# VH-VL binders against o27280, part 178

Target 1, 266 residues: o27280
Amino acid sequence: MDSMNVPEVLEIKRIVEESESVKTFIFSWDFRREVRPGQFVMVWDFRDEKPMSVSLIDPVRSEIGISIRRVGEFTDRVHGLSEGDLLGIRGPYGRGFELMGRDILLVGGGIGMAPLAALADEATARGMRVDALVAARTADELLFLDRLEAAGVNISTCTDDGSCGFKGFAHERLLTLEENHDMAAVCGPEPMMFQVMRILDERDVPAQLSLERYMKCAVGICGQCCLDDTGFRVCAEGPVFWSQELSRVREFGRYRRDPAGRRVPW

## First folded at step 7 (VH-VL)

Design ww6 (framework fv_bamlanivimab)
Fold by ESMFold2-Fast, scan of step 7:
Structure ww6 (fold): chain C 266 residues (1-266), chain A 120 residues (1-120), chain B 107 residues (1-107)
Amino acid sequence: as target 1 above (266 residues)
Amino acid sequence: QVQLVQSGAEVKKPGSSVKVSCKASGGTFSSYAISWVRQAPGQGLEWMGRIIPIFGTANYAQKFQGRVTITADKSTSTAYMELSSLRSEDTAVYYCARGPDYWDYEFDYWGQGTAVTVSS
Amino acid sequence: DIQMTQSPSSLSASVGDRVTITCRASQSISSYLSWYQQKPGKAPKLLIYAASSLQSGVPSRFSGSGSGTDFTLTITSLQPEDFATYYCQQSYSTPRTFGQGTKVEIK
């Protein structure tokens, strides 16, 4: 398959249970369709189609992985599938992360570690030094620590409840860590990303942030994905944005939109 | 409002070095990547490298690594491109360019160009 | 490096014509594609960014389309001032690379 807009029906080769609420679904992949960390695919269960970030890119085994958190009807159905079952996949779509410099800081919250795990593999393969700050509400919700350790990543953890690592939020932990990196990549809940971005801006560290809610804009389905009060291309380009692009967006970190298009504070 | 002004034309001997300047006005200098693009007579555009002042470091196309140095002086809002060990095939117009943000995804502002002729 | 290949290298057209220029990337670049216009003796001018977004001040007869590896610049109802060389450029990866250019000349 060499067309991104035609769904290909693929067999689930392997399922990895990452946590009680997160599974990674692994498929054979033809790498004539290049996939980069930060990109997403549309996952079709033959009833509904949803965008999902790519969390594993393995050209040696010819596999991709897609990590899915159980949060609603579609994801509940997909979580009920077994190895050997079929899903429709099309893509990849969107802009991925761009790597530069000699060292990178990854800051991930919850399922936001999924695209960052793929990025960690690429950064390590390029010889970069990788530091990761992995945040969650509780220890049981920390994701991909084993993959990051296997890749040679220097890991710091924090949990809201103090059940693993630093007790507190990602931005509070970041204030106690090394200040100097050539770049950062951030993915997680939008309020977390906003606070982290502010600290990185003060440290003169350019950051790329992945905003899950803008994945539909990258495929031309833009109902709820446009950013408020801006004249630049942000709504058409997701999900990965540089921090300077986001600094002009009044909505980032402050509001989201419900299905009716109304602004709802975080 | 936003303007990039480059230094004047240069005529150089083979083996010498040339240093071209690009002074930016309008906007915050450290918030924009500055790229250098050259064009030999009758040929297309060739990206040489960029500096992102917030990093303090530059990145170069491999063809120019070892011969090109791109620097920035934030206090004067000026970027520089120095090319050493000049050869006749380095005869070109050299442009500085920047985009709307600190990343070089597109170049919506260009300098007027600096003609560098290498002959003898 | 990502190689950008334009087609055709040159074309002849008349005022009022519809002109189409294509650009192909050696690998997927998503929508990280810009189009520039260059007139003799002048610096390039940005026309289209992000594959399909029209730069402020550029006439609406210019449009861009495409994603992944295949991209198109279209000029509807060509005007005398549109005779120029056009370049595509990718910004998906470093180093940034340009196509070889397409010269649009008077027929």
Scores: ipSAE 0.006, ipTM 0.399, lowest interface PAE 15.8, mean pLDDT 83

Design ww7 (framework fv_bamlanivimab)
Fold by ESMFold2-Fast, scan of step 7:
Structure ww7 (fold): chain C 266 residues (1-266), chain A 120 residues (1-120), chain B 107 residues (1-107)
Amino acid sequence: as target 1 above (266 residues)
Amino acid sequence: QVQLVQSGAEVKKPGSSVKVSCKASGGTFSSYFISWVRQAPGQGLEWMGRIIPIFGTANYAQKFQGRVTITADKSTSTAYMELSSLRSEDTAVYYCARGPDYGDYEFDYWGQGTAVTVSS
Amino acid sequence: DIQMTQSPSSLSASVGDRVTITCRASQSISSYLSWYQQKPGKAPKLLIYAASSLQSGVPSRFSGSGSGTDFTLTITSLQPEDFATYYCQQSYSTPRTFGQGTKVEIK
């Protein structure tokens, strides 16, 4: 229980280059601390600490993986590390995805495929049929297609520029896909997730959506982890929410709040 | 901050087409979800359709299907509504409206309206 | 399409009165309902969103309530500037649809 709040210094065992901008860092993990798809950890480079979703959960090899996109100073430093270097890991935190039914649809955009790749592994291990819609701006930004195929997932792709699969956006592609899923899980940019949620609501498909942007405060006391009109703290009550919960959140898909409580557009 | 400015009033003959513009300023245009709403004299508000420029998606009310086309030009931050095969019952004030960024659940900004009169 | 029906279509009131306007959806729309005020010759103005959230700058005498199919707009102490037409609007699905409007007139 206390171990969840104390960073453990772990050696980087292996680094997988997923794309030009995304790397997966793999660590040995003691699974006495259970990790579920949809949960996150705090990654500490001994200067700054940032939340990252768990993208690989492998009890057979006793490994976890954390996929990190290069987007700023912290991630630039982490991307500069090599196998054998050390990082602090604290957690896991947050509510993971719940699985129900026999058929699941995964809808992921960009780095949002990272937690969904871990979920795909669990769903297939439970004998579920898994369909995945993988969306990105270009073919080079589609992530985890090899892992999804290896897991036996039925894959559809779409890219904004048409360089792989359907030319268009995730919600446009979703309209052409079969409607008969018992549940869905969605992770990606909030505008994409909002459009996807509306389609799934109309199809009466219960969906879980992962809101990663508020994972700055792992202990749940930070005001930035609070959603505008519901009082949800993403690190305490999320990052995974059912679509029914999000359908009434005015902030979802529209804006975020800065530390002063002002609306900041996407 | 956000402002929507529409083109001026138009008088058209039956059977012609009209294209109304809505120039947006403030914020980022790619985050806009722009709807077109009309109001005939003495009548209520009627939603015609919307454009979501970032997704390239336009949706229309069934009543206008085949006659209305909504487009957007990101380079000029301008949305357009074109209505063809005009009839006298198309006489109305046409409004563009937008919600908060990346949403259209409510319309917190409206254009001033464009009066379109269809007469012989 | 989701049909929105307002009641009454018009009402007469005096300054200081409590005014209630109702809006009914033909199917459940959860809390995806907004209320607008429109004065002659002007564009509509957003008053309430998400059924009960007051838009910034709107006086606190305006309030909204309801969920599912039945919604109410209340003005607790009518002011001279409140004589206008009021519209409800659902945003649960496309097409977006408005009620027919309720005209609040001076007695």
Scores: ipSAE 0.006, ipTM 0.415, lowest interface PAE 15.8, mean pLDDT 84

Design ww8 (framework fv_bamlanivimab)
Fold by ESMFold2-Fast, scan of step 7:
Structure ww8 (fold): chain C 266 residues (1-266), chain A 120 residues (1-120), chain B 107 residues (1-107)
Amino acid sequence: as target 1 above (266 residues)
Amino acid sequence: QVQLVQSGAEVKKPGSSVKVSCKASGGTFSSYAISWVRQAPGQGLEWMGRIIPIFGEANYAQKFQGRVTITADKSTSTAYMELSSLRSEDTAVYYCARGPDYGDYEFDYWGQGTAVTVSS
Amino acid sequence: DIQMTQSPSSLSASVGDRVTITCRASQSISSYLSWYQQKPGKAPKLLIYAASSLQSGVPSRFSGSGSGTDFTLTITSLQPEDFATYYCQQSYSTPRTFGQGTKVEIK
């Protein structure tokens, strides 16, 4: 009965082109193996296996969606696939987001908007007020705006270069938004998440943050998945952490590790 | 360093209500989920509901919906569980519990328990 | 609601024995499972969280394993203080639900 740890070979039912660099792959899914927003699956192309967040959860149609940005060899190969082709899917894994209160703020950067899009669907379905701050370097990297609007989400945008919405970073845009929220969910580049967390902490808004870092161990313990000071392993205890948990992690938002395991500033 | 201290034992008549308190000391109170779990004599653990004080709203197991009210007073760092329309089946030890974070994924801290006996 | 089924309901063991308790969820709960120990007249004590993570201060003879629907708590060398009732609990969905408990008794 631990079917999650065995890859299931699934047919790509539909592909949605979200942008020049992002596609959503849709599969039929047996919801006896439940999936929550914020969880990830291991995607296997019969050569390599990589973790990908679930961006669509649709029990009514019995479908899940996985949004993948083209950034390297594995993702380039997967982007070359067509409807009807096969991929191995293992999971789901990790802690998902938890919804609390009446009002939620979503802060997403680039592909980090993918797990937040699934969360937005769940939050709106339960009657929550949803505000989303969608951030990217350029307009071309803003994702899911049409989907969020269709769901009734109140959207704010920002781009580093000013090509769409507010010109500046997510945290700079957030400082101009003085709305009270019961909770927040944040996913995107780690430096962005750190700055956003600081502002939310100052406002006493409990936040959940998703660490979408490269992981090689989906269910096991490995040093590559371990955070510096707390011993948290992203694949085992994450990828979603509360801001109080992350406030104890000296590594978060300040440095990363190179291939030799040395700390390197962002 | 967090400690949960509950109010004392109660003996109640069928049809009445009982209100049990849980005072938290040490650490931050408002952002931590506080759950109520009961245990009837010789039986297992049953989750009743939770509150996160900063939100001011509680979630309940469907079985208790309409009979249970969970509240919190941030000024005294105290959570309350009130159960109305008491039946003999409500005779149990009632525990408050909380975890290390805003959510209730696991319970690191437990109150000592409050025995509630419903008899005529 | 997610139903948690423990097996066995009770077992008899001797000091030094290896004890295995299983817990099955009615649907996949990933790794959102905790194990608790309860002694007579006391509140439950957290032993394992996230299916396999040992709570600080808990002896290393306790371990948890599993994911999805099937989970196991193992005590590798039973000590006198380990005679207690053990409960699994899921935190994947609200309401949170417990297994019915496994009583570990002295043989």
Scores: ipSAE 0.007, ipTM 0.423, lowest interface PAE 13.6, mean pLDDT 83

Design ww9 (framework fv_bamlanivimab)
Fold by ESMFold2-Fast, scan of step 7:
Structure ww9 (fold): chain C 266 residues (1-266), chain A 120 residues (1-120), chain B 107 residues (1-107)
Amino acid sequence: as target 1 above (266 residues)
Amino acid sequence: QVQLVQSGAEVKKPGSSVKVSCKASGGTFSSYAISWVRQAPGQGLEWMGRIIPIFGTANYAQKFQGRVTITADKSTSTAYMELSSLRSEDTAVYYCARGWDYGDYEFDYWGQGTAVTVSS
Amino acid sequence: DIQMTQSPSSLSASVGDRVTITCRASQSISSYLSWYQQKPGKAPKLLIYAASSLQSGVPSRFSGSGSGTDFTLTITSLQPEDFATYYCQQSYSTPRTFGQGTKVEIK
């Protein structure tokens, strides 16, 4: 059993350039293997494997998409690939987002919009109303606004430098937005997610947050994705957690782990 | 100061088309949605559609789908609304309005309006 | 489409009066509601956004309240410049829709 642990070599069907630093790689996918928003796959370039969130789930076209930001050697190599080239894909892994109620707030920072874009598609297909707060450092780094608009999502933006929308951070913008949602989903830099979580807790809005911390493997034997106090492993028990689960983790929003498993302040 | 300046009044024959312009100045043209709202004499406000200039993506109210085309030229910071197959019922003042961001939850700036009269 | 119904369609008032205008949505729109003021021959002006947030530069005598389906615009001490037509607008879904308007006339 366990065919999920063996990489399938898939051809890159299409590449979408989302920004100067982000590309979405699209593959044909057999949907007898269910994929849910919030799950991730291990992407293998035949040298290294890295976890990447699924950003497009399209059963009508029989396609999945994986959005990758250029941040180091692995992602630099993958960004150099062309349509027709091959990548290994293992998965999907992890807990996906749960949808409940009639309306949802999405709060995404940078590449954290990737899993939320897939979630927006599912939420709108289920008849939910979707509000998205899309945050980035600059206007050029705002992601998926065209997909969100096409899906009928209500979009708010903020940039640290004020180059688009509200000038400031996601949590500052959130304080000026609608207060009642049946649920929220949040993905982005951990300090941003911590501040957003606190505001949503005060509003009594149940939130799910996606943590994409250091991971060495997708099957839950990685010490680097272990959260202090609870023993949760992001790759096995996450990456999606309810805010009530994260409120018990003293590291969340304060510390991260280096490759040796040591605490490093944000 | 953000300002939206529209083209001048038009008188058109039934069956023709009209193209109204809206030039934005002050602020970042591409960072906001531009909507078109019309108002017939003595009537209320009617939303026709919007464009997000950075994407070139336009959405229309069903009543106008197939007759209206909204476009934007980023190089001149100008949005356009073209309405074809004009009828006397299309006689109205046409406004462009800027959304606060891409969500256009409120219209914080409006053009001065363009009067379009359709008569034989 | 979400239908917005305003009440009354018109009202007569004197300077210093408290005026209330109501707006009802055909389905819940949470707090995604704005209020606009329009004077004859002019473009509309934003007064209130997010049901209750006062736009900068708008006098404090204007206030908005409500959520879900029922909303109210209140002018606590009507001034001569407040005689105008007022519109509510929902931004919960596309297409954006307006109420039919409430004309506030001098008594």
Scores: ipSAE 0.008, ipTM 0.555, lowest interface PAE 9.1, mean pLDDT 85

Design y1 (framework fv_marstacimab)
Fold by ESMFold2-Fast, scan of step 7:
Structure y1 (fold): chain C 266 residues (1-266), chain A 118 residues (1-118), chain B 112 residues (1-112)
Amino acid sequence: as target 1 above (266 residues)
Amino acid sequence: EVQLLESGGGLVQPGGSLRLSCAASGFTFRSYDMSWVRQAPGKGLEWVSAISGRGGSTYYADSVKGRFTISRDNSKNTLYLQMNSLRAEDTAVYYCARTSYYGSFDYWGQGTMVTVSS
Amino acid sequence: QSVLTQPPSVSGAPGQRVTISCTGSSSNIGAGYDVHWYQQLPGTAPKLLIYGNTNRPSGVPDRFSGSKSGTSASLAITGLQAEDEADYYCQSYDSSLSGSKVFGGGTKLTVL
C-alpha cells in the first residue's frame, strides 16, 4: 500500500514521435513523488506492465516523459495509443545518476539516450558543461538531437553505417574526442558500454553506466539477472552503477544469458 | 577573457634543448586538452603534441616522438614542451592551443619563435 | 606532404563569393571526422573560424560557412572584404597516423 507501488492511471497529455520506432509519452506528474534521471517506472496498459526509463523530468511544467521503443506485443499496443488515452504508471524505481564536477560526457546508444536526455537537462540546469556522443545503427535511429541542442549540449554523432557523423562505433568515435570530463554517464547496448568504460577507465574518468538487466530484477521480473558471481547484490543497487563497481563482474560486456540461462557471447 | 601566453623560445644550436611554457588564464585549465602546433617560416601549420586535461595521456607527431615531451601543471595553469635533440627542421613559431570537445583549437597563444641554427 | 589537400591560392574581388576546398581520404574526413577551419592574418596567430563542419564561434560573421561531403569539406566566404585576405587552414583527425590531428597545407586568399 505504499503509493509508489500502486499504479496511478494517467492521461497521455502529449506524444512526441522521436523516430519510426520510438515515441515519448508525456504525463502530468505530482513531484511530491520525486523522480531523478536514471530512474524508471512500470508502465501498465491494463493487461501487462513493463519497466521504462524516464526520459523527461520537468518540474516547472509538472510533467514526466517516458520513451518507449517498439520491440514486441506490449510496446506495439502502447504505440497504438493516442493523446487522451490512459496508462498506469507506478514508481519511480531504482538508483538515479549522481552528478559530480563541472564537465560531463554522455555516451548513449539507441534508446539508451532516453535516461541520458533527462540527465542532460539536470546537468545543464546545474551549470555543468555537457558533451554528448549519440550513437545509433543509422541516422534515422539517432535520438534526442534537437532536444540536446536546445539545452546547449555539445553534440557528436556516430552511426555504424556512416549515414550521420562519424562512421563507426561509439568507442571508436570516443577515441577521437578530447578528454576533459570530470565524469561520464553511459547507456546503451552492453558491448558498447563495456568498450566505452575501458576507454574512460584508461583516461581516469569516473563513469556511471545504466544496465537494462537490473530494471527487470528490481521489480521481480528476473529471467537473465546473472550479472555478478562475486556476491554483489545487483538487484538491490541498480540500474545505475559506477564503472569501479562493474570492474569485478566477469560477464559485463562479454557474456549474456539466453532464455534457458546459458552463457553466450554478445 | 581566455588568454594563452608562450615563452621560452630562442636561438639554439643543433642537438641542443629548449623548454617552452604556456601560461593559461580565463578558464578552468584542467578541463581542457592542450596542444602545441608549430609553423616553420613561410610554411603551413603542423600539429606537434597534445596532452589530456588531467595529464594522463600524451600524444606526439612522428617527427618529434622520442625527442619532445609535453607536460602540464594544473595547479599553475601552465603547459610545457621540453624539446631535446633539436634539428634545423624544428625551426618554427610554436603555438600553445586549447582543444575543444570537437577536437578544434578554439584559442591560440601569440606564439614563440624557436630557431635551430649554428 | 599534407594528408588534407587544399589549393595553394584562391582569389576574388570585393563582394564576391569564394570557396576553399579541403580534400581528405577514408582515414580522416571520409571516416566522418569533423573538419575545422582557421583564419591566419599576416603576422598573427590562427583564429578558429568554423568548428564541427558547420558551426561558427561567437564573433564570426555569417559570411563564413562550412560544409562537408564524402571525403571533402569546403569553406565558403561570401561578400568578400579586403580584411579577409589571409591564409586559411582546414584541420581534421586521421586514424591511420596513430590517431593524429592533421592540417591541410593552407590556402592563401588574395582579395583583388
Scores: ipSAE 0.022, ipTM 0.561, lowest interface PAE 8.2, mean pLDDT 85

Design y10 (framework fv_marstacimab)
Fold by ESMFold2-Fast, scan of step 7:
Structure y10 (fold): chain C 266 residues (1-266), chain A 118 residues (1-118), chain B 112 residues (1-112)
Amino acid sequence: as target 1 above (266 residues)
Amino acid sequence: EVQLLESGGGLVQPGGSLRLSCAASGFTFRSYAMSWVRQAPGKGLEWVSAISGRGGSTYYADSVKGRFTISRDNSKNTLYLQMNSLRAEDTAVYYCARTSIYGSFDYWGQGTMVTVSS
Amino acid sequence: QSVLTQPPSVSGAPGQRVTISCTGSSSNIGAGYDVHWYQQLPGTAPKLLIYGNTNRPSGVPDRFSGSKSGTSASLAITGLQAEDEADYYCQSYDSSLSGSKVFGGGTKLTVL
């Protein structure tokens, strides 16, 4: 196909079980269609489609990986698939992360580590020093620790329940760490990202944050990804934004949108 | 390979000022937060101040806040501590230390003695 | 209170095992903050011995190990040698003090 809005049907080459609730689906990919960390694809199971961040970008093996957390009917069906089964993939969409300087901090919450794992691979390949703060509710929900360790990333963990590493939230752990980074990249629940962004702003660390609420307008069915304060459209101007851009948005970290487009507190 | 060399200590009267320097070599200075840690004669270690790698963020122990100022010059690989309104309880050996992301002090200078006496 | 509590002294004979405790509170070790350990020989600067609760820097022998449980941490030294005679300090972070690091009072190890 010669349209990025038409799904390409791809065979699931390999499935990696990252946790009880997360799997990475690996596909052969023709890198003449470029993919960057921070971009997303639409995954189609021939009934419904959902946006998923790219978590593995491997031009040497000609593979991409898409990590999916089991949270509803669509993701439950996809988790039931096996190697050799087919999925539709369209994209990639959105702007990827930009790398700057020599030292980068990654702050990921839950499935938000997926796009950051791909970024870590690129940053380490460029010779950057990478520190990762990996946050989850419990130890079983910490993702990509083996991949990050194999890449030479310095890892700090925190869990809400204290089952691994620091007991507390990502922003609480960040307050205990000394700052020496040229930039940061952050992905996870919006309230977590807002609190982390504020700390990094106070420390004068430029940060890029990936907004997960960016998908309906990419499929042309609504304008929900438009940000009221600035007129930004997340799918066209994101999903990755610098902290300076997000600091102008009244809704970031304070409000979300329901399916009807209404503003609702977090 | 990593070296931290302190200077600027000495004897000073209460209410006086001193400026400490720490010359760093053997690593990419801008990539590390730096700290000052002090030790009074015969006493334990006390963290005094920290500065981020790029110099945009500074932190101080309550005992020195408002009197001490930490700064750095990344072009010269040098850390500074400007100490004003010195008190007898500031008498200590002051160590320059490199701070890891984990908050540990992985390399230390030799220390410089500051004596506040009247 | 933000001060970490260590015994002022411990002693052992060559070849023996000693442990040095570091007792904190809910605002530091009990909150999950990492514990680091330093060795200070007389007249010298401290040297990092253990970081992140359990990790050894290059050049630190396996005889030194760290552990953490609840509001406390411990440094274990096995196969004591005369050169281990030094002051040992634990260090963590206290959440009641923004951006602040806290040290234990120090433990003098005497090798008999």
Scores: ipSAE 0.008, ipTM 0.523, lowest interface PAE 9.8, mean pLDDT 84

